# VHH binders against Probable cyclic pyranopterin monophosphate synthase (moaC), part 14

Target 1, 244 residues: Probable cyclic pyranopterin monophosphate synthase (moaC), of Pyrobaculum aerophilum (q8zyf8)
Amino acid sequence: MIVDISKKPDVFRYARASANADVKKCNTAVAAKAATVASRYLPFLHPLPLSATAWCKDGKFYVEGIAHWQTGVEMDVLFGVLVGLLGSGAVKIENLRVEIKQKQTTPPIIENVNTSEAPITREGDLVASAYGRMKVVNLDIVKNPVEKGHPIYAAQTAAALNAKRLCELLGGPCPSVQHFKIEIITSDSVEVRTFIKARDITPAPEALFSAGVALLTIWDMIKKYEKDENGQYPYTYISELHLD
Key: E = the ipSAE of ESMFold2; O = the ipSAE of ESMFold2 at other seeds; V2 = 0.75 times the mean of E and O plus 0.25 times the DockQ between their complexes.

## First folded at step 6 (VHH; framework vhh_podentamig1)

Design k14 (from k13 with R27F D33S Y34M; at its last look DockQ between E and O 0.55; V2 from the best seeds 0.00; counts 0 for: pae O 7.4 > 2, framework grips, unsure alone 64.99 < 65)
Fold by ESMFold2 at other seeds, look of step 6:
Structure k14 (fold): chain B 244 residues (1-244), chain A 117 residues (1-117)
Amino acid sequence: as target 1 above (244 residues)
Amino acid sequence: EVQLVESGGGLVQPGRSLTLSCAASGFTFSSYSMGWYRQAPGKQRELVAAIYSGSTLYADSVKGRFTISRDNAKNSIYLQMNSLRPEDTALYYCATYEGYDDYFDYWGQGTQVTVSS
């Protein structure tokens, strides 16, 4: 379910997310845009009036966002990092995490950096597979229904839908998906593997995207159980996401 | 002002039972998710049990042994802990789940449970 927030007051919500990736040029414009529309892709997010920016520094990709609203913005900026890195040509992403999230009565200051566009390029086979791994504190909860629904089933559905929707965010021609398969395993972490066959255009970015969306959907559904007493996620993050 | 006050901790022998209580004030109790967390020395804080409007969730390590319950008339939640083990030794916290996509908005001070001979 989309949780009832009708009684919650507006406060300033801030978050910054980051990930490590080795990319030639950072597509920070796509990242900032994706963050603002994340609720259209992650199924249980509330729409909100997000202001977002993105930048790269020292092998890390960052998105930060602010809204004066009833809900936090950490899932939106995580989604921005994911999409921005895919739009930057990443084939391996590490440590996709929330660096900090805050709510406050005074407007936070976000960095004002120039974003840049990069052309989206696609190279690879018409069959692609991706693997992702997310560390969580409450692994047992992932296996069971929560207030928003069943995390595993929701993630599988969200991933399948999103495998066909990445080009809405990146532009250019979309792969014609001929087959999609996802496996989610709860070992000492949450592990996901996606497999896509497509016609004419490599679905490699979609394999990564759908794996990332699955993990972010699970994270969103369990996030209130993952927070520490300061509202942070010191032990919850996507440790790796890469093509096979 | 939201306040959460835990009580009922103590020293007990393995195999025995304890009941923890958390008295809540300063919010609409029946509308909010509530939960119990614990933190053992040198370990991460972890969810033990949660309750929202009659639905319950449990960590696998306590399922079948612990029961969370809610009494809206007393603005309280409880954790019945049966068949206690030394690994249940921890500081137990009560927390409110706002049902929102934000922080745990409020935490109690914690009550110590020690399971030892």
Scores: ipSAE 0.074, ipTM 0.574, lowest interface PAE 7.4, mean pLDDT 86
Fold by ESMFold2, look of step 6:
Structure k14 (fold): chain B 244 residues (1-244), chain A 117 residues (1-117)
Amino acid sequence: as target 1 above (244 residues)
Amino acid sequence: EVQLVESGGGLVQPGRSLTLSCAASGFTFSSYSMGWYRQAPGKQRELVAAIYSGSTLYADSVKGRFTISRDNAKNSIYLQMNSLRPEDTALYYCATYEGYDDYFDYWGQGTQVTVSS
């Protein structure tokens, strides 16, 4: 479920997320846009009027966002980083994490950076698989129903729906998905594998996207149990996300 | 001012029971999600149990042995810890989560539970 926030006051909510990936050109415009619409893709996020900025520097990709609203924005900016890197042609993403989240009663200053648009290109087979791993503090909680529902079952459903939706964000040609499979394993971490067959256009970005969506859906559903005493996520992050 | 005060820790033999208490003040207690965390030496802090609107949640390592409960009249949550094991040795913290109210997350000072091997 989408948790009832109707009694929460508006405050300024800020977050910055990052990931490591070495890409030729950074599609920061796609990242910033994706963050603003993340609630359309991650099923338990509340919609909000997000302002977002993205940049890349020295092999890291960043998204930050602010909203004057009832809910935090860390999941929105994480989604922005994921989509921005896929729109930049990344096939291997490491350490997708929240660097900082904050809330305050006065407007924060957000960096004003120029965004850029890079062309999306797709190379690869018409059969693709991806692997993702997320570190969590409370691995046992992932296996159990929480207030929002069962994290693993929700992630499987969210990934399947989203396997067909990356092109809405990137604006390019859409693969015709013919088969989708997902496995989620909780061992020493949360691991996901996705498998997609498509016609005419490689679904490699969609394999990565659906794996990332699965992990972000789990993260969103357990996030209140993962925060430390300062409201941060020092030990919760997607350590790797790559094509097989 | 939000305050969370844990009590009830101590040194016990394996197989015995303890009840931890957390007295809360400075907020509307019945509206918060509350929980118990623990941290053993050299390990990360982990969630043990949580209680929220009509539901409870337990780490697998404590299911069937620990019970979280809430008494709104006393502004308190409890952790009944049965069949204690040496692995349960840790500093136990009471915590609140953001729920219906827009507060920062708050933690108590912790109460030590030591289970002799």
Scores: ipSAE 0.100, ipTM 0.570, lowest interface PAE 7.2, mean pLDDT 85
ESMFold2 (binder alone), look of step 6: mean pLDDT 80; pTM 0.804

Design k15 (from k13 with R27F D33S Y34M D101S F104W; at its last look DockQ between E and O 0.53; V2 from the best seeds 0.00; counts 0 for: pae E 9.7 > 2, unsure alone 64.4 < 65, grease 24.3 > 24.2)
Fold by ESMFold2 at other seeds, look of step 6:
Structure k15 (fold): chain B 244 residues (1-244), chain A 117 residues (1-117)
Amino acid sequence: as target 1 above (244 residues)
Amino acid sequence: EVQLVESGGGLVQPGRSLTLSCAASGFTFSSYSMGWYRQAPGKQRELVAAIYSGSTLYADSVKGRFTISRDNAKNSIYLQMNSLRPEDTALYYCATYEGYSDYWDYWGQGTQVTVSS
């Protein structure tokens, strides 16, 4: 379910997320846009009026966002980083994490940063697999229903739906998906493996995207248990996300 | 104002039992998810057990040894801790959450549990 927040006050919500990836030309316009529409893709996010910006520096990709709203924006900016890196041609993403999140009564100061677009390269096989690993503090919570539903079943559904929807965000042609599989394992972390077969163009970005969406859906559903007392995520992050 | 008050901590020998209680006030008790967290020196605060919407949840390290329960008439939750081990030594906090939101995150003062031989 989408939690009833009708009585929460509006405050300024800020978050910055980042990940490591070796891309030379960053698609920061796609990242900023994706953050603003993340609630259409991650099924339990509340819609909110997000302002977002993105940049890259020294092998790291950043998205930050602000909203004067009832809910936090960290999942939205994480989604922006994921999509921005895929739109930048990344095939390996490491340490996708929330660097900081804040609530405050005064508007946050953010820089006005020019965004850029880069075309994605669709080289590769018509069959693609991806692997993702997310570090979490509370693995037992992932294995059990929470108030929003069962994190693993929700993640499987969100990933399957999103396997065909990345091109909505990137603006290019969509692979004609013929087959999709996902496996989620909870061992000492949350691990996901996706497999996609397409008819026409490589679904490699979609394999990564669906794996990332699965992990972000789980993260969103368990996040109240993962935060420290200051509302930060020092031990929760997607450590790796890559093609097999 | 939401208030959570823990009690029942103390020094106890390994293998023994202890019951923690948490009295809640300032909100509609039955509408909130409730839980127990603990924090050992130099470590992150971690979830021990939670109770919500007809379900319970336990950290792997305490499954089969600890039991959370809820008494809506007394606005209280309890943690029955059996077969205590030295690694259970920590400051134990009662906490409450409003559904899936992290906005309504309230904590008690904590009660110390020390398991030592």
Scores: ipSAE 0.013, ipTM 0.486, lowest interface PAE 8.5, mean pLDDT 85
Fold by ESMFold2, look of step 6:
Structure k15 (fold): chain B 244 residues (1-244), chain A 117 residues (1-117)
Amino acid sequence: as target 1 above (244 residues)
Amino acid sequence: EVQLVESGGGLVQPGRSLTLSCAASGFTFSSYSMGWYRQAPGKQRELVAAIYSGSTLYADSVKGRFTISRDNAKNSIYLQMNSLRPEDTALYYCATYEGYSDYWDYWGQGTQVTVSS
C-alpha cells in the first residue's frame, strides 16, 4: 500500500528521465503536466508539489522535476516521459530510464525551457496490442509480496484502471474500451503484453499507456531494492515499449 | 549519524551454517526497515532478505535456507544462513532507511562469506 512517510524531512528532490523515440513533434507541455499529476495514475506514489519541464533533442525525450518534499520524484518524471511521448504520437519507445536522481538541502537550478503542445494523432485499428520489457536487478522480488503489496497483481490492476484514463491527460476523442487483457511474465526481465478492443477510436495509445503503467507500477514497488548505494538506477529501465 | 556494522562472516564448508549480524546506531531502530544484500565478484549487488515491521521478504535463491531476524533491545538484525552453497559466496551488506521510505539510505561496509571445500 501507500507507506507512511510522515516522519521524513523535506529536502530538495531532483530527477531527470529520458527515452528514445521517433516522433514528428514533441508534446512537451503534456509531459510536464503529466509528471505533476503522476500520483493520480501510479497507485503507490505519494502526492507532491512537483515543478517539471520537458524537452526533446536528437531523438530523445526528457522530463526533469524538482520538489521540496518527503519523497523522490523519479517515478513522476518517468511517467511524464511516457505520457509526453504518447501525446507526441510515439508507437515505439526505447530505454525509458532515470538518468539521474539527486537529494540536496539547497534548491537545484533548473533551466527554463519553452514547452509546446501538439494535438494527438491516433493511428491504428480498433484492436491494439502492446509489448513492454523492463530490465531489473532483483527479478525474483517481482514475484513476491513486498511492503506495498504484490507487484504483479498491483500492476495488473493499475493497468486495467488506467486503460480508460489516458484521455484525462491528452484530451481529444476517446475510445470506448470494450475489452482489456494484460499478461505479465518474468523471464530474464519483466515483460508485459496488453490487448485492448474499443469502439470508434483506436485504443493504440491506451495499449502502450497501460503497458507502461504496469511496468512503472512494478518499478515503483521494488525501487528501494533496485537502487545502488548512491540512489541511482544503473541497471533498471524499460528497454522497449511498442505496438505489436 | 546512522551507522551499520556487519560481522559474522568467514570461511565455511558447503552444507554448514553461519550467522551474520548487523549492529545499528544513530536512529530509532524499531521503526526502520532493514535488509541484507550480497555481491559476488563480477556480479551486481542483489537483495537477500528484508525485514519490515512484522514481515519478511526473501530472494527465491535463499528461501527455506536463510532467516532474517531482529533484536530491538540490541539494535541488531541477523541473517541465519543454513545449508550454505558455493554460490552463496559473496560480500554481505546490511542496509536501512529512515522511516518507511522506498529508498535504502544507509549501508554498512560488508562482511565476507566464503563457502568452499
Scores: ipSAE 0.005, ipTM 0.494, lowest interface PAE 9.7, mean pLDDT 86
ESMFold2 (binder alone), look of step 6: mean pLDDT 80; pTM 0.804

## First folded at step 8 (VHH; framework vhh_podentamig1)

Design e1 (from d1 with D104Q; at its last look DockQ between E and O 0.79; V2 from the best seeds 0.00; counts 0 for: pae O 10.4 > 2)
Fold by ESMFold2, look of step 8:
Structure e1 (fold): chain B 244 residues (1-244), chain A 116 residues (1-116)
Amino acid sequence: as target 1 above (244 residues)
Amino acid sequence: EVQLVESGGGLVQPGRSLTLSCAASGFTFDDYAYGWYRQAPGKQRELVAAISRGSTLYADSVKGRFTISRDNAKNSIYLQMNSLRPEDTALYYCTRTVYEGSLQYWGQGTQVTVSS
């Protein structure tokens, strides 16, 4: 499922992602850490030695990353924003997007990493549902198998597996998941709904996380068709992600 | 016009220090990441250190001896080179990242020579 990159040269890679959310505190340490381990959660993402930083400004949460590596870092920093906002207590996230994706045109070198974190607190019901919407240029590509597999089926699987794994990133207790359901539809965008029932603690963060993972998995699988001539994603982004 | 201007090179004895500077203009400084590269005679250009807004990378050969930094108010990037060795002798270049399909921007370079 993972594309063969063994012959690609290491090049300097840079990306910055952002999202809008109304949070009272910013868990930048969780965001930076999550970006560095994104490949453990996004199933088709190649592992790489990422150096990442996060910050908040004017109602936006940012993660940027650099690496000298065979693959780009935009999906890693998107994942960092998602997890950082969930770790900051966000229940509504808007416009999760790649702001900048850049590289050097010649090769190669190697890296270091930093982080710091705080645990999440949880409130909510033992049943949670979340909704996410992603704007996509090539909707027909989403419905068809690509080299990595079928985007929708891969996203459903990735979300289901990740429904119980957010606590690994946030450091708190894990909900005992009793039921998980995901629905993905394509209209003029890609829409996802997740539903989670847990026994002991609210799975509200996990509902958001699994919806986000589904959309990021689709994005990662189709990203070569979504880039413009400058390698940017001007029209591809997760426009909303929130609890129902 | 995009400009990257290196300075601070010179002739130094082994074990001494130098600070290289790179002044950037003609673009939004915060929208890019930056690198210091070096090229010794007859060798390929190699990345020495890189920096984004808050993250850094170093080549193994310079880790612990060199420090990259940036000053956003001055649109400048710096390379502090400590414990210099003869093998650090090279022409040092400052550059920034580019979008796909764009031409790569390189400074003119500043010569560092480490010799007794």
Scores: ipSAE 0.163, ipTM 0.694, lowest interface PAE 6.5, mean pLDDT 85
Fold by ESMFold2 at other seeds, look of step 8:
Structure e1 (fold): chain B 244 residues (1-244), chain A 116 residues (1-116)
Amino acid sequence: as target 1 above (244 residues)
Amino acid sequence: EVQLVESGGGLVQPGRSLTLSCAASGFTFDDYAYGWYRQAPGKQRELVAAISRGSTLYADSVKGRFTISRDNAKNSIYLQMNSLRPEDTALYYCTRTVYEGSLQYWGQGTQVTVSS
């Protein structure tokens, strides 16, 4: 369930997320745009009026966002990095994490986006599998229902719903998905594996996207247990997300 | 020690312009987002404009009239206020974001009075 925030005050919120990826071109426009609509894709994320910016530097892709709202913006900017890298042609993403999460305690405000559009390129087979791994502090919490519901079941549902929705964000052709499977296991981390079969074009980006959405859904549902005393996530991050 | 020092306020006629400045010291400037807030007598502080490394936000009441900017080399934040109105009269504060559980940092405030 979406947690009741109706009585929380608006405060100034800032976050910056990053990931490592080897991409030839950076699609910063799609990343910033995706961050502003992340609540449409991460099922328990509260909508908010986000202003977002993205950039690349030294093998890293960054998204930052600001808002004056009842909830933080870290999950929105994480989603922006994920989509931005997929829109930049990434097939391997490492260390998707929140670098900075900050706030100030007074209310509220408004949007903008930056742009640099590039066409999405697709390479790969009509069958794709992706693997993702997320480090968490409180692994046992992932295995049990929390305030927002059961993290694993929610992640499976979110991934399945989103398996066909990446082209909504990136534009370009959508694969005709014929089959989708997901497995989420908890070992010393949260691990996800997705499998997609498509009729016409490679679903490799969708395999990565659905795996990423699963992990971000879990993160969003457990994030209050993952924060340190300063509200940061020093030990929670998606360590790897790649095609098999 | 974290410091934020505002300047540039004053008495001005409606329709005129002012530029507010905020000098920041005691921390790594580029790791934070910044905002200008204002407070009229008897009112709560309200956000006027905010800026991160590459993004800005504005209150609806000032959009199109005010411009926030930053100079990373000078560790400074600016608010260009054009087409000032009497309802812009307030004490204007420069602020920085903080990590959860940390102390909030406010500038000392600079008074802007828009009156005939």
Scores: ipSAE 0.000, ipTM 0.560, lowest interface PAE 10.4, mean pLDDT 85
ESMFold2 (binder alone), look of step 8: mean pLDDT 81; pTM 0.815

Design e2 (from d1 with D104V; at its last look DockQ between E and O 0.06; V2 from the best seeds 0.00; counts 0 for: pae O 16.7 > 2, placed apart)
Fold by ESMFold2, look of step 8:
Structure e2 (fold): chain B 244 residues (1-244), chain A 116 residues (1-116)
Amino acid sequence: as target 1 above (244 residues)
Amino acid sequence: EVQLVESGGGLVQPGRSLTLSCAASGFTFDDYAYGWYRQAPGKQRELVAAISRGSTLYADSVKGRFTISRDNAKNSIYLQMNSLRPEDTALYYCTRTVYEGSLVYWGQGTQVTVSS
């Protein structure tokens, strides 16, 4: 299920991801940390020793990462942007995408990190729903089994597991999730809708997080079909992710 | 055209310091990450240090002694090498990341010789 990389050499890997969001303060520490542990949350992502940095500029949130390892780092930095924006209080995220994915070849290894924190602010009802849309080139591959299994079913499972796990990344009180639903459909894009009930505090960030995780899980599973000849993703991105 | 030009090599005594420079031209500097590699005769090139906009990597053999940095205004990358040892003797190359399917350019490098 996790693709066999045992024969791949370690190479220098670089990626940068970004998204548009309107946030008062940027939680770059959460973003950088989340990128380094993304493989614990995206079920088919290979673990790697990542050095990550995050920043904001002109209404965009950025995460980039470098590693000397067997796999690329683009999904890790995408996850970092998602979590960093949620940790910054974002309720609407647009154009979450890989800006750059690059590599260089030869041996060996190792790391640095920068931090800036803002506490998460939880605002919203005890029932929350979120919507996400991801543009992909290969919609039919999303519907059919791929090397890693069925993308939609994997995304549903990953989202459900992760609905309870955002507070591991952000800290603070965790909502006691009482109910979770997810619907994923393929139209001209991949669309996801999540619904969460919790008992004591709003699960609004978790609704966004689980929707984002679903889309990133699908992306990770189909990414070899989405890359162009240069290994970039010119037409694959999460165009919107917001609370209903 | 893409150019990466290394400079600053030379002969130094063990325990001394040296700064390597790399001047980049022909592309958008901030769209890439950069690395310093080194190669002794008869040996494979090895990564020494790498830098993106804000993240760095170091080989274990140089950690704590070498510092990579960049200057976006000058489109330049630097390697500060402190506490040099004879085993640091090598031809040092500056390089950048490439997109998949792109040709990789290795310049002529700058020689660092640490002799006792």
Scores: ipSAE 0.019, ipTM 0.635, lowest interface PAE 7.6, mean pLDDT 85
Fold by ESMFold2 at other seeds, look of step 8:
Structure e2 (fold): chain B 244 residues (1-244), chain A 116 residues (1-116)
Amino acid sequence: as target 1 above (244 residues)
Amino acid sequence: EVQLVESGGGLVQPGRSLTLSCAASGFTFDDYAYGWYRQAPGKQRELVAAISRGSTLYADSVKGRFTISRDNAKNSIYLQMNSLRPEDTALYYCTRTVYEGSLVYWGQGTQVTVSS
């Protein structure tokens, strides 16, 4: 469930997320916009008034965000990176992670970065499958109910709902989903595999998106147990996310 | 190998200034953001200041007194600490705050002691 934050004070919240991907043009406008609406897609995020920027450098895609608010912004910027890379045509994403998160009572400084758009193209089969792997510190927490619910069951539901919603973020024609399956297993990591059939338009981006949403939903639900003593995530990240 | 080496700490009277330096080697300096953290005895490490390509971030307790900067030509990060207070007494660490993989890099720390 969406937990009660009504008594938490506003502070400045900052986060930067990144991932490695080989893309020709970076759709940083989509990434920044997606970060600002992440709470509409990740089911347990509180809405917040995020300011976000995005950029690419040397094979990495970045999103930064700031809010003066009651809740942190790291999940919002992670979502921005995921969607931005999908909007950039990525079929393989590595090391989707929070580089730093911070809170303070004074305003941080972030650069104003011009963003760019790239039209999404959809090429591929009408059947698509994706795989994702997330490293976590506390694997046993993933298998058990937490304050927000059961992570695996919530992730399966969030992925299924989101399989039909990527084009709200990217624009263009949406695939008509005919079938969706998801498997989530816990080995030495959290692994997800999605399978999707659509008519007329390839659902390959949706296979990746659904897998990413599943992992981010789990991350959000367990994040208070994943932080180190400095409040950072040095060992929690999505190591792989790719089409099969 | 990645190295971060802090220097410039010492014993100083309240109200005085001190500049900490951090020399970085073993990686492409410009690709990362950097931070200064501090740890007082019995306390957790806390962020003091961070710097990226031209953006800075400061803890509330030091805003207006401390300034972080970087010199890409010298692969160095600096913390100018003005109007020092006894509460600033701590071991100060330079960090590379952008992770490549799962490893966090810290320097050895430099002690700052502010005493009357």
Scores: ipSAE 0.000, ipTM 0.155, lowest interface PAE 16.7, mean pLDDT 84
ESMFold2 (binder alone), look of step 8: mean pLDDT 82; pTM 0.823

Design e3 (from d1 with V98I; at its last look DockQ between E and O 0.76; V2 from the best seeds 0.00; counts 0 for: pae O 7.0 > 2)
Fold by ESMFold2 at other seeds, look of step 8:
Structure e3 (fold): chain B 244 residues (1-244), chain A 116 residues (1-116)
Amino acid sequence: as target 1 above (244 residues)
Amino acid sequence: EVQLVESGGGLVQPGRSLTLSCAASGFTFDDYAYGWYRQAPGKQRELVAAISRGSTLYADSVKGRFTISRDNAKNSIYLQMNSLRPEDTALYYCTRTIYEGSLDYWGQGTQVTVSS
């Protein structure tokens, strides 16, 4: 029997992601925008017409998204939370996770976007490093090729390419990156460290972004092995992401 | 048990308005997103509008005329249909999202007929 997934009908897709962070003002416009273009940054995400909303409450930042499409939206809203927090000035992010992931099996179609904007600022040194840690159930799978390729090598490449691309999402001048280094270690979790030196403006947001992109790339590549029987991620999340 | 009950359909003239309601029970309302679908005789079921906590989605054919909303206090979803056209004639269903691998939850539908 041959199953052609590309011919599956569009279904209603919904997801909500969140993270903890101390930020003074939530940049919900950047978060919602980033979610809608996440496939341009996470290499194995499919483009889709996503409607996204973001908000913050009680020390948590949320992004939710809806689409009528062939693929789920959980990785898109996770990316929205990451970028929204960076656009809100976060230097420490905790518990970046999928809260809800749901679908409905009938067709089709339209997108509507609800966003608000906030100013974006940059502070920090011309040399920056970041650390990220992701809890996963299947560490051995991270160390070996999967259907889409090798998670660690893909993550290293995605992080390096994205080190120069955060400013596309946040606006303003891009740092002139002089040196980029990334190390990924699989111990009891997936750990990443990024190091960036720039000539002109701080690369601190880029260090965080690159680390986050590495972890999200790994997550996306192994997600079929991390989901429970209900398609949820009870034990998979980015527990911490911060500057050193 | 999960229940979705549509109401508010009827016969109206072109250009007039109707409000459809969907009452939900048997689950935590805020944990889900909701949709309105319609099916005209001999045609396949199509999405009309969808709503999550703060995001909405509309079919092109109804944008600017229909508004979906939700009332968490009443566990209800509404579809305000303005400037109705004969092409809007259909059986209208509400539904909610389900977890991956589960069967669909649909209401029984409410008929909307737009004619002179």
Scores: ipSAE 0.069, ipTM 0.601, lowest interface PAE 7.0, mean pLDDT 84
Fold by ESMFold2, look of step 8:
Structure e3 (fold): chain B 244 residues (1-244), chain A 116 residues (1-116)
Amino acid sequence: as target 1 above (244 residues)
Amino acid sequence: EVQLVESGGGLVQPGRSLTLSCAASGFTFDDYAYGWYRQAPGKQRELVAAISRGSTLYADSVKGRFTISRDNAKNSIYLQMNSLRPEDTALYYCTRTIYEGSLDYWGQGTQVTVSS
């Protein structure tokens, strides 16, 4: 199912992603960890040995990553920003985007891995709904099957599977999800709405997470059509992601 | 013009230390990630260490012995090489990341020779 990269050489890769959010404390450890395991959650990402760093400045949350591998790291660091902000207690995220994407030429293979985490707490109702909107240049591509499958159907499936998986990344208790709904609309942008009902603890972070995963899955599947001649994404970003 | 200039190479005995330097000019230093590569005779270039604003990577063969660092005020990247071994003998290159479709930027290289 994953695109065949077996013939691609290892290349030094660098990317930086950011988003706006007003959070009291920045959970940078969670963000860096999440970026390193993003391929476990975004279904079409190839695994890679990422080294990631996160920081906050002037109302923005940043994740950057480097790797020496067959694929780029921009989707991994975007995922890191998403999870890092959710782990920081964000309920509204704006302008989640790739700031920089760069590479080198092709030398041979090198590997690494690390892990660490911090606990979080939750507040909110047992029913949660979230909304997200992503700007894309090639909206018609989203509406039709691409090489990897249909972006909308893949996003719906990835979101549903991930609705229960955020606690793997954040630590702490996992909500017992009783019901999940998702709606994706393509008009002048890609819009997503998620709804989650849980038995025991608020699924508000999971509503945001699953909406974010849906949008990132679509982005990953169409990214070759969204890149400019320098490999950047000047017009592709998640403009808003928030609880209803 | 983009320039990367390596220095600090030389002949050293096994177990000794060297520090390589790479001076960068002609571009915004903070917008890129950097790497040290090496090429031994008859071998392909291989990544030794890399650094971004806050992340580092190391080849397994140098992990724990080499440290990459950067000084944004001096637009410079360094490779501290400790406990040098004969297999570290190579021409060492400094490079930076590029945007897709751009040409690679490599320094001239600095020779490190580790011999008894």
Scores: ipSAE 0.145, ipTM 0.684, lowest interface PAE 6.9, mean pLDDT 86
ESMFold2 (binder alone), look of step 8: mean pLDDT 84; pTM 0.848

